# VHH binders against WD repeat-containing protein 38 (WDR38), part 1

Scores and structures below are computed, not measured.

Target 1, 314 residues: WD repeat-containing protein 38 (WDR38), of Homo sapiens (Human) (q5jtn6)
Amino acid sequence: MNSGVPATLAVRRVKFFGQHGGEVNSSAFSPDGQMLLTGSEDGCVYGWETRSGQLLWRLGGHTGPVKFCRFSPDGHLFASASCDCTVRLWDVARAKCLRVLKGHQRSVETVSFSPDSRQLASGGWDKRVMLWDVQSGQMLRLLVGHRDSIQSSDFSPTVNCLATGSWDSTVHIWDLRMVTPAVSHQALEGHSANISCLCYSASGLLASGSWDKTIHIWKPTTSSLLIQLKGHVTWVKSIAFSPDELWLASAGYSRMVKVWDCNTGKCLETLKGVLDVAHTCAFTPDGKILVSGAADQTRRQISRTSKSPRDPQT
Below, numbering starts at 1 at the first letter of every chain, in headers, positions and changes, except where a header shows other numbers; Kabat numbers aren't used for antibody chains.
F, E and O are the ipSAE of ESMFold2-Fast, ESMFold2 and OpenDDE, as the mean of both directions, binder to target and target to binder. V2 is 0.75 times the mean of E and O plus 0.25 times the DockQ between their complexes.
Where letters were taken out, [cut] stands.
Atom coordinates printed by the task and the answers are left out, and those that the model quotes come from them; centres of patches stay.

## First folded at step 1 (VHH)

Design a1 (framework vhh_7z1x_3)
Fold by ESMFold2-Fast, scan of step 1:
Structure a1 (fold): chain B 314 residues (1-314), chain A 122 residues (1-122)
Amino acid sequence: as target 1 above (314 residues)
Amino acid sequence: QVQLVETGGGLVQPGGSLRLSCTASGFTFSSYAMNWVRQAPGKGLEWLSGISGSGGSTSYADSVKGRFTISRDNAKNTLYLQMNSLQPDDTAVYFCAKGEYDFWSGSYFDYWGQGTQVTVSS
């Protein structure tokens, strides 16, 4: 409010992302906001046109559930992580698989792209973080240190670091310049259960969402916890910062999506699903729309505008 | 439980030699190809050498060909890397890895060791 017209959030329900063959495990917006990607239990990745809601393509290839999907920041590629122990790299324009990345020996639960789109990180039940060269498909680095399955990852937009979250209840911040076969130089402790989701803000703050029902916002440079967000009654499954860092959205197994003020830690809105768990949430790149997903159900589309009042009720 | 343990690293002078060992357990060692991979400070992974399960075929990266020799002792479940004519740019953490290396599709390594540090300096 002190810096001008405050951003507000408007809720609108939409019904056009409902043609999946099974549960949706992950969703991601393209960098230009024109496409939505969804990963499904049926082993397929689905591409949707955001403005029309039409299905653009359905891509098979994985022989097990797709657990996670994400676009490259340059928008040319996307990656999918699967229970089939592989990561697939796909060409967006052609809707074709370019590479099958093999190395993991158990389910792959997370993938993330470096900000320059040249590297990809993957992690999963084998407790290993693997860094890949996107152009060649070659494995570049192996990071070992987590004591249990890796469930979440995100690259820092401001420094050459990767964050990973694990069933061991820790976040590891990996310095990609430093060689360490034993442990990362920085572990963030405080959660008491699986760290199911991670998201960096544009300025380099890190949010971690946990099956302990809390969200922690950290300052990684000082290894300090800034704010705990409390209010979910069940496990937190997905989180996303708005591009302007004013908001954080979270989705959990309680069939609700929460929107938080990142500066005050207050829950601004709680949006309930009808029948199913919201596994995914994402902001459009302009920050105006929040989309949440559930298994083969109607999706919620939530618009953020300066014209709509906030709900300050907790 | 599959386990790979590297030993033999340390500080060595330029022009010197080291022999690395990797002891394998938890799988039929003689049935699988083994590899040496290194990671220099601030750099990515570099595949160095591979050896077939029988030891009958070996391959080397151009950067180490003629200086490094890969071998294995299947009776001892041990992989070796003999490193000769070491240079400062050979300074890296050295890993043994179980699996195949394919130039076109990349590496398919299902198990890795913890690594052993080699420092080449005066």
Scores: ipSAE 0.000, ipTM 0.131, lowest interface PAE 24.4, mean pLDDT 79

Design a2 (framework vhh_8cml_1)
Fold by ESMFold2-Fast, scan of step 1:
Parts: structure tokens; sequence; C-alpha cells
Structure a2 (fold): chain B 314 residues (1-314), chain A 122 residues (1-122)
């Protein structure tokens, strides 16, 4: 209540006027913050330059809506998850599909990379978590235990574990430190609705964002809830820890970004003015700037073959 | 913002039919994707069907495909679930849900009804 945004925090806002063929289901910043990916209902992944807001490329291939997209930590690759039941791995520099990962029986809703960028996890409506080798495209493990659709995932940066969030209102922590089948897992209970987003901190704390309008910060090693963050007026869409773990940013579907103090659980500020469509938020690597971005979902103008060089967006 | 009220549930014999209705109050109903979910006794809630804000696209769970049809009437602020060839396994509380237009898969819903009971038994 008495806390304000820290004096050293600067917020940069970028708005993209896109050419999406339908709803934008997912957006993700590159690790260096210079690119934004958007996954669209039209089956395409779009790449945008953050500083200019210009479209760099539009990539087709998926035969159904793209539900999620994420960069590899090394920045060389990205992955897309689709209602066509596949995950695609793409080369960032070449803007080209490298692999189509097949195995899911229903829509794939989440995808995440291991910290070394060598493994990928995917999950969705078939309630299955699949772990893939990025280089070969081979499925390494099948993880079973969720009782409803898997909607979110993130790899631990400190220990060989994967977190998954589900419509069953639980977070599962999967222990990947052994090569045995039937991987052991712990369920984190406390949310009352879908776990839509997950984010690990640099030290291995886990934040979960939910349709119950709350964010939980957990200590996975003890399976204990540390802090519950309340204040969003609708379900939470995305979350990000600052690199120093002092702050958490969250974006709700009400098109606002909140900044939280991770030690007190207090909302430091609610940021409005990112206006219309898909929102994402990320801290710069030095933690001094919170970048908030939005993409216009379905304002594509039908332009005839003539356009002014002064108006390249039409 | 949006309030949802389900109706049309009841007791039917196996092989019977029911039509569920979900009436929405609020000025922005036509901006939402609408879905039906169910929870059987002693089980988790599960997805049944969804329809886009325009009605141009639908999706169904594997158990609902070929038997259930979702539809909407934006002029009446109502979504429907026509349930045919009902089985005892379809017994449960059926919930209506409304979500924003950015989530096509129907799993990211902002508003929920209180549910209507469907019992399939002889």
Amino acid sequence: as target 1 above (314 residues)
Amino acid sequence: EVQLVESGGGLVQPGGSLRLSCAASGRTFSSYAMGWFRQAPGQEREFVALISWSGGSTDYSDSAKGRFTISRDNAKNTVYLQMNSLKPEDTGVYFCAAGTYEFWSGHSYDYWGQGTQVTVSS
C-alpha cells in the first residue's frame, strides 16, 4: 500500500501494429529483448523488431492455431506449440523450420527450453508432458501425472527439474536428475483454477500465475508456498522475475502490468497504457528496465497491390 | 462484468438427449469465446466444447465429438450445448465459461457459471 516503484526501475512501452490473421495467443521476448515473437490463430509465428515495431518475418507451417512460442535461452532457436498437435523448432537467424515434433494427441499449449538449450518440454490437452532432444528431435521422456490439460511449463535454472502448470490447478515439479522411466514428481497445491504461466527465478524459486487471479511464489525444494500475490482483477497471463529476484512483473488479461515486491508480497505499481491485445513483459538482463509490449491481433488492412513507400504498414 | 447462468440439466435415460443453455448478462458477450466444461462425481473438471466469439469455429473433447453440438446466439446473449446419445459417463455438473478473444483453445476463461446437473441413469 505505501510502497512505490523503485527509483532505479524504468518502464519502456512498445506497441506493435501487426498484420496477424486472427487472435494472438502468445508473445515472447528474445533473451536480449531485441525481438518479439507472436503466435497467431492463423497458424503463423511472427517476428518483430522491438525497437522499431517492424515485422521481420511471418512463418507459416502449422496447420492449426499457434498457442505458444518461446526463444531458446541461447537465442539461436525458438519453438512454437500448436492446435495441430505438433511443436516446431525454428532457426532464428535463418527464419526457417528445423524440425516438426510429433507425438501429442491433442492441442499443444506450452513449450519451454532447458537452460542449456539442448532439451525442450511440451504439454497440452492430452495431459502429457513430453521431453525432447533439440538436436535430434527425438522424444526422450513421457511424463504422466496431471489430471487435466497442461497449460504452462518452465525449466529450473539451478537443478535438473521441470515445472508444469495445469487446468487441474496444480503445479508438478518433475525430477529429471535420473534416467529411469516413471520420473518422480511433487504436486504443489493451493491454486483454485488453471495455472496459466510459470517462471523460475535465478535462485530456483518458482512463481505460478493463475486464472484464480493470484500469483504464488513457491520454494520447490520444500514444496512450500512462500507468498501469495493478490490484486489482479482477471486471470494472470504472464509473469517474469527480475534477475536479482527483488521484483516480479505480471500481466493480466485486463491489459495491465503489475510490479510486485517479492519479499513483502506488495503490489508496487499497476502500469496501464499498453492497450489492446496480447501483452508480455520482461526485465532487461541488468534488471533496470521492465519492457512491456503488445501486438495488434486482427486489424489487417486489405490492401490492393499499390501502397505508398511512406506507409509500409498497409 | 459478465454473469453466466446455466439451465436445461436434468435426469435422462441412456441414449437420451438434453439441450443446455447458458444465458449471459453484460454488454460484451459477443466479444467472448464460450465453453462448456463438466465435473463428474469424485473426478476433475474436464473440457467438453468451445465456440469462438463469432461462432465460426468450434472444438470438442474426444468424448463429445459426434454426439454434442455447441452453438451461440449473440443477439440473445446465449450459448447452447446440444447433447445427443447420452451415456452414464456423461453424468456431472456442466459449467458455462466465457473467455477473451485472444484464447482460441477455450481453456483461458475469465467468467464461470455455477453449473447445471446432468444425470444419465435408468
Scores: ipSAE 0.000, ipTM 0.204, lowest interface PAE 14.7, mean pLDDT 78

Design a3 (framework vhh_brivekimig_d4; at its last look DockQ between E and O 0.04; V2 from the best seeds 0.00; counts 0 for: pae O 15.0 > 2, placed apart)
Fold by OpenDDE, look of step 2:
Structure a3 (fold): chain B 314 residues (1-314), chain A 120 residues (1-120)
Amino acid sequence: as target 1 above (314 residues)
Amino acid sequence: EVQLVESGGGVVQPGGSLRLSCAASGFTFSSYAMSWVRQAPGKGPEWVSSISGSGGSTLYADSVKGRFTISRDNSKNTLYLQMNSLRPEDTALYYCAREYDFWSGTYDYSSQGTLVTVSS
């Protein structure tokens, strides 16, 4: 097994995307890294060319702030979640809304696509996770168990499972293989604050980031914590595994992006920028780390619930 | 004040070896991952290698993998780069760095560097 020499991580320069009429809440890279989405308080989703930073299109439709956006794995679709309690499905090529998913009773904070892009999961302040059929727009399942807002979600690449992270400081692994309406879940406990982000590795490891400033790497199949990554001085906002799973990149409400060794749990690189908040980090297929964020946080309405810890002063 | 002072550069023939050192001061050395970067004439800075604070983890650019070894002695606040099988294309100013500024595309704490020249 040719221990493939980890591809040299090339750091790409941070791009600023500030043409929104309001604060940007979320950003997401396309699978190939060529396109960037930004969702904003202005209710719009913008598409950008990653390299040039050129605005490609603006998409309105939401009647409230866009809280989250994500591309489908195949890159043909993206979804947006909003405070208007809806999820919208969009065609990337046509830059058109395909579906409006209605069912949530409060702000939707996260969306994720299944690996085959046929299903979509959403979660939010109503403490509910909804599973949707992408083609029909119908709700397939309602997943209940979290005690607070769902802030992150991701499908396992290897098994038919969904992971959700919540402000209840827990990660739930939902087994979607069950035909019964009652979907069982396992809870992963260990964080001491809000879970803000999570992502699966290609092999099925799960990483979660939290306001406790730590990252946990889990083995979901055994519900075991493998490694705790300590070093961030602020909230973890975004995390991503490298394609070879040797590295993990993390970004937060700081100017810092960290690269970690997944095996040892040690920080290998600390990247400093000028961003006040790094919304997302991702690895490109060629092994580059992309970082998107906002430099001007003056418009940041910390309107979130009383349970949110104060932003640690860096 | 953060100080990084590189040494060990010189002129070597292809296939030769050099060991670079970086003396660090002004911060808790063991708490920081450290990196080597190089800049060849007419080129931008290139990342070469990084090592975790404890020294337990290392990364290398593909261009130097198998030839270069990064290490550190935290008791001496010193970063090392053992360079073997040197090639002409390794000719550059070599810098040690604590952090990379992804806005500027450069490493924050640049010193004078140490010059490595590989020539027949």
Scores: ipSAE 0.000, ipTM 0.253, lowest interface PAE 15.0, mean pLDDT 84
Fold by ESMFold2, look of step 2:
Structure a3 (fold): chain B 314 residues (1-314), chain A 120 residues (1-120)
Amino acid sequence: as target 1 above (314 residues)
Amino acid sequence: EVQLVESGGGVVQPGGSLRLSCAASGFTFSSYAMSWVRQAPGKGPEWVSSISGSGGSTLYADSVKGRFTISRDNSKNTLYLQMNSLRPEDTALYYCAREYDFWSGTYDYSSQGTLVTVSS
């Protein structure tokens, strides 16, 4: 009799976010795990109490779909990126917009915080990466080099570098330690299609997921490809390292989540979800895998997503 | 210590109904989302239904929508599953679980399970 035994990774389910006025494009847990943040096609950002599932607030302001959202590592702020070409910074405790960051000329598709919560990176369809000072809201740097839409970004936890992934099939590693306008970058080439997602591990390894149906694990300091993870039958949509860096979780557009051994590259498990739209997978600090997303509020609207993939190489 | 104790299982004919209960203790029941999970012989666990801490949000697997109803009584620390229009494929060990969080589909505690058999 094992009454009250903690749950394991053996049960994988996807929950619908039924109180949104449109598709959910992004979700993020607060650093303490007590709040879930969701960004929606309806232009709002929603805050949820994680344990109870209760809606805490619904924040408007964006005049177009919210494409991406993230908490700052210190938990005091969150940022949202939108088709309205802005990034908004929000105070978590007050549930109030602090700043509207203007500068992008097209949809903003990704936002990420530096590990010390003092800088914010943003990127999108204008092919530009912008660095912002979180305290002042001022743009610090404009990083140009990608040849197509920037879809993902993450700061290195170990060095002052930023990784960006693009529909040009490359990952750029930007060395932010240089303060000159000519910030050097290194391109990691190897994917044969759009880069859709990136994440750093705690030790500074980088994973990239692509529409070529593969995941590459890189050592950015040597620019070397360590492992190719093959096995997805659809485009890769999101990836996450486990806290101990032994595992990687990945979600494809097929509702399938795969768990990989990072050392051998072997797929350890394949989990099937029910979600018609999946946009994140993550590990909790204690190693549980989380997959989240939402369907349209009506049965008929589930198939009417507003996003269209566009081949940038026409 | 967290304890979850279920009851209400049994044998029923196809088309019949059963109501499962899960008594909770050792934690603030209303602060946690709860789930029902089932495991058929020779198969892995399958999520059935979830309910938020207040009871304001419910979710169902497609295989049980319209037939099963999850509910809770926070004054009695009890979770329920009303199962109607039962089919032979619903035969399984049913257990309740406390969710790690409402959204992830992972659990930190579960009951041992009660057997539901649907046979003609």
Scores: ipSAE 0.006, ipTM 0.433, lowest interface PAE 9.8, mean pLDDT 80
Fold by ESMFold2-Fast, scan of step 1:
Structure a3 (fold): chain B 314 residues (1-314), chain A 120 residues (1-120)
Amino acid sequence: as target 1 above (314 residues)
Amino acid sequence: EVQLVESGGGVVQPGGSLRLSCAASGFTFSSYAMSWVRQAPGKGPEWVSSISGSGGSTLYADSVKGRFTISRDNSKNTLYLQMNSLRPEDTALYYCAREYDFWSGTYDYSSQGTLVTVSS
């Protein structure tokens, strides 16, 4: 009736994972949810066991801050994007760097893996999207079209397409099916600020989260906006579809997690009280549990001005 | 290490103008979006404006849109806020912040801010 969130949907308690040598810029769960990956301002990537909160490894190599990190869908690899203008590919089991991908001329802000884990896309402040072969480390394609930094990316699970989100407030859908010198693409317009996160659903719907405090759900095949989700009081940081596509989870920079009905656009649940801004959400493969986690920043300091701008209304 | 030093505040009459500056050091300035945040007496921090790392895209709070202009000079590692048509309600300590640092509720990189007082 008016229950909102179903009784079978459980939200896991947020865990805080250790201390870092600087601000945490990015966090990502492994596909099985057993590991949390964090990228730090100190240039290191940290691996954590989600159940125990134990630090598994700390990986140096980047010569500048790590801006983004993400696991391959098969769970064997992860990628990190850095202010040092490189992307690194890492082996999860051995905790070792396999490849340094060089080509970007400015900070790299996003990486994403193709569904088969064989290709990687990267983008950043040089306004270039680069496609890489994971096995060889070879750059396959250069995609040009955004007017400002590329901040988010995700591969379609159903068609050979890449979505990218930008500070130019547009989403580009790049068609990778044709081998041509110029990649065809379409722009999705409607956001009024940086598109900080993107997520495809299993059926090929696309969600975009923005610094305009909204989430848009699009049908890319028709370039149409289906639903606009309003309610975040700060910038949207992270989004994830449930596997059955009935719900979407979102995390805001104000340390708030929301669960939304994808059909009605209504917010079903709000979780508050996360201490760190580096918050990520993932549904379990069966869709019954929403797992959330956050990483602690080393040397959190309470200054004379240090009050978080909270919205007590949701 | 990472430092953000705000300046340019002062006392001004309603309708007046001020230009705030933020000198950044200890990080690759052009690799970060930058923000201005203010805290009025007795209130929590309020986000004012943000600018992309390239300077090509900007975002403003509704309360300042059309009156304030954010800009940056990446060659000088400096962020600016041009404030026109100032109102008494703009009276606040103004802070610059790297990307989303201000949402954490801590200001590790900002030491003091710059005070703007609009006196009527």
Scores: ipSAE 0.551, ipTM 0.800, lowest interface PAE 2.3, mean pLDDT 82
ESMFold2 (binder alone), look of step 2: mean pLDDT 83; pTM 0.826

Design a4 (framework vhh_7xy4_2)
Fold by ESMFold2-Fast, scan of step 1:
Structure a4 (fold): chain B 314 residues (1-314), chain A 121 residues (1-121)
Amino acid sequence: as target 1 above (314 residues)
Amino acid sequence: QLQLVESGGGLVQPGGSLRLSCAASGFTFSDYYMAWVRQPHGKGLEYIATISSSGSTIYYSDSVKGRFTISRDNAKNTLYLQMNSLKPEDTAMYYCARDLYDFWTGRYDYKGQGTQVTVSS
């Protein structure tokens, strides 16, 4: 609809408590939407029930702040990225750490799973993209090319490619289809600040969200910018395509979620709430419900670390 | 059709005890969070307690912590509220409620007549 949110799209907002030891840096919905993960400055990952807002579990292990967390597409695992320079792989059902992935020399800021859940990509302040085998924990490839910290990543669902977004204001598309040790990559230029979030559509379009307050939709095969989405008043934090690719949802640091028409680039709806930051947004698999969520920071008691996301020592 | 039938209320003296029951039918009871809410005469609805679908996670309002215990029997499709150390301020119509998918909108599904609890000397 060009005049508002479609009648078949319901919007569901959830607000979770998550901070006895510090601020929430990241949140991620499970593929089925039943759980929310939050990654905290206290080094823990918290699991929440989306329906009730109740805490299911709290997982320690990281020795520094958790910067990012994400579920595997099959829902069996999640990964956490930390200032302790490690990535941890966790079993969802058992709430147990399976692997500690070591290799990064600075804070890890992003993790993403391949569509088959067999590979993981990580990136951070050491400017390195590392590809890992999930089952063995072995590093498969090291990708170099970004000029500044890597802050976002997503695997293509249609081709064997990885997208990464950086403080260097570029998106790199890494071609993983070749067996050569040298990985070919293309830079997508157009943003003027940190690329904080990336999302592929089902057909292989790529959306990038930025601290420049814009969202760009790209066609990676031609390296062409298709549409700029303008309207956020602060940094973009999270983006998600609807399964049918008609809509994009975005969440920003200004307590708002926006729904966009991907064909026209028009903002169809702006949802304002009492959330301090809308950390995540996701569509249900049938595309009928948009879920937006953030940790409730009104109950914060103590914050031990509170530093700029640009500070590599956070 | 969804039905929630509350029972077990009555007149009791301050310091006394009552056990409320709620018989649920018309939905898969074990799939839902359940809650007890109350409404004093001439006042709004007040949340009392919530219990998860499995019974492992429980929340209480501060006004009843340490005095009330919520529990459930999924095999019998029944929700319970054990009320101890009752106070005159606990006088209200008590309703059991199915917790809807969106907990944070503050909307519960309750349709029964409720069960009256009166705490008076």
Scores: ipSAE 0.000, ipTM 0.121, lowest interface PAE 17.7, mean pLDDT 79

Design a5 (framework vhh_7aqx_2)
Fold by ESMFold2-Fast, scan of step 1:
Structure a5 (fold): chain B 314 residues (1-314), chain A 124 residues (1-124)
Amino acid sequence: as target 1 above (314 residues)
Amino acid sequence: QVQLQESGGGLVQAGGSLRLSCTTSGFTFSSYAFSWFRQAPGEEREFVGAISGSGGSTDYADSVKGRFTISRDNAKNTFYLQMNSLKTEDTAVYYCAADRSYEFWTGSPEYDYWGQGTQVTVSS
């Protein structure tokens, strides 16, 4: 614990508040860090001012829990994924739904934007990855290969590829440059449980965080595991590379944030003071501030069975 | 310097009422949201209720909705938890917290803006 994060690294906390009858399932910072999104079990997406913690808006529309939300890289849009089997595209400035993307047959668990903000990927319990054109709302491609629910996704910043993480414990790298033949993909194996989060570095390294309590850093071009990060006591929830790729931040379900050396795999710091499980981590563009967000704590249920109003009665 | 101090705890019979206060200093009170949490022996600390910086929004844990009311008095730099229809299961140490968005943290957990807690005991 004595070897550490540089004294110049500051960690900034953001507390979400708003227990609107359910758990916060997802949180995401805007690219400039000035806004925070939360996706809620009540079917709403909430927008918060990072600096003040003030609620800016509350957006209904989804008819089931919101499972994931993310800003477009250009900051103009955000997307939400829901148990209602839809993805919604929203205009940030107007706080309005622009499109409802229909095609998934079960809960949508992840969405991610391409680096140019023109495409969106979605995935979920139907084991399908769908690529969408953001401007038109048209489904461009269906990617098939995962053996179980898709829980995480991220686009490569350097190559036209998508990474997806699944309950089948694999990461698939989809080559989106291929037109004919069908979309090719490679599987990265090594995790032993759900891959809940994915993050590409600026140079194209990939980090995967898992319910197996580990984080793997991969070189996708060679399918090589470069380093395994061990130390989380519970499931990994969120990960982020620093812009200079020297560090990785991770957040777990145990209210801890860890900072890792990406070259040695050493945990440099374990930060406490996160209040609950719905948290996220992001570095500022200059890499000098790690921002940690946490939602309000909700009392644990003995049974983890969620009442789904969408489950058929018979 | 930020300081939060609870008061108003004590012993009360089931069905009774109690009002907790949290007095604050060291920051612009009107700009911050405030929350109450509680912790029963051997259990995790749980959220009870919150009030926004404007006072226009309140939120509560499902277990206390309709029974507890959070309010604030910006002139007194104080916020309150009015607890009605108390149950034995409400017995806990109650903590007040100032919701600090965008606070710098260099690895020390001690910067959390919490009061020291006040005991509430509800007898059968």
Scores: ipSAE 0.000, ipTM 0.143, lowest interface PAE 14.7, mean pLDDT 77

Design a6 (framework vhh_7z1x_3)
Fold by ESMFold2-Fast, scan of step 1:
Structure a6 (fold): chain B 314 residues (1-314), chain A 120 residues (1-120)
Amino acid sequence: as target 1 above (314 residues)
Amino acid sequence: QVQLVETGGGLVQPGGSLRLSCTASGFTFSDYYMNWVRQAPGKGLEWLSGISSSGSTISYADSVKGRFTISRDNAKNTLYLQMNSLQPDDTAVYFCARSYDFWSGPFDYWGQGTQVTVSS
């Protein structure tokens, strides 16, 4: 047990989200684990040093909340998705926006990179999945099939496929291997509410997290449900496989993070008793650190600037 | 000329029930998330419930879970709120509000509101 057991995980909460200018909507580690990105309600993307929790950069440009952010697998770029209907591609080393991807007609809720870092997928409230060429910024394909907003996406690491999760309560697996203009897809049914988060394991298993308070682990090659993870008392907001695929971490709109055994479906740990709300979670590449949460102070700051009652339960 | 019109409010005894309706016009109703929000006398706005454009995803505030049920009829452009086991603390003006999600900023259109009064 070289990667440690779930009970020995180092949890970093306050340090990663300190100095944040609003609620954390998304978090992502760089492939080398040295940096953490957070996407903010204030329209900025924040870069943090994992080791120290120190703020490295604050990047403005989006004119609305940042809903999602991800590093490219090669570590050279990251992407941000925003309520301003755009996706931005950023250079990590220069901390500069390289491209603004325009095409979505409503809020963009998810972005993901292909394993070779050459393509990007985006999706959101317009029910459209758009595939982009990273180098040129050109839209390569439009994928249509979801009946409601797209909230989550992830590329398969083992086959040329994209998974998307939706408010229509389905996961679609899009087959990108075909040379024809028509993209074939299959729907995975079983959830009863919004599929807010998706992630592939390194071996090609897919996890989906839902506002139905469950997490499903699927085998996409057979379109079969392998296991249901039950125990969250609130909506599931974020999920992440450990790098060795033995565990899954999940965060909801409650003040708890859960760690699950992916083979048995048992909840191994429930991390409670923090002042932060657990909106996001992510493992470092070595599997030793789990980051979660956003400060209550951050929530108070948002509530002073926003007069909207569109706040989900915590 | 987006319009949202709430109806169905009134006076009810504690433990009673009411059904609110919101009729939408001027936009494609089935493309939007819909929400119920209330404002009690002298209090701020409280989000109660939301429903996705397809009706597949539904969410409730803890204060109303198990007592209120949100639903929609996209063919009739109508949003509903079934309110059961009403309490004096449920006394408020109830608003229908349009959104593209539950948490990404202010609602873009609101109805005029319908008054619900729960008294013994």
Scores: ipSAE 0.000, ipTM 0.273, lowest interface PAE 13.7, mean pLDDT 79

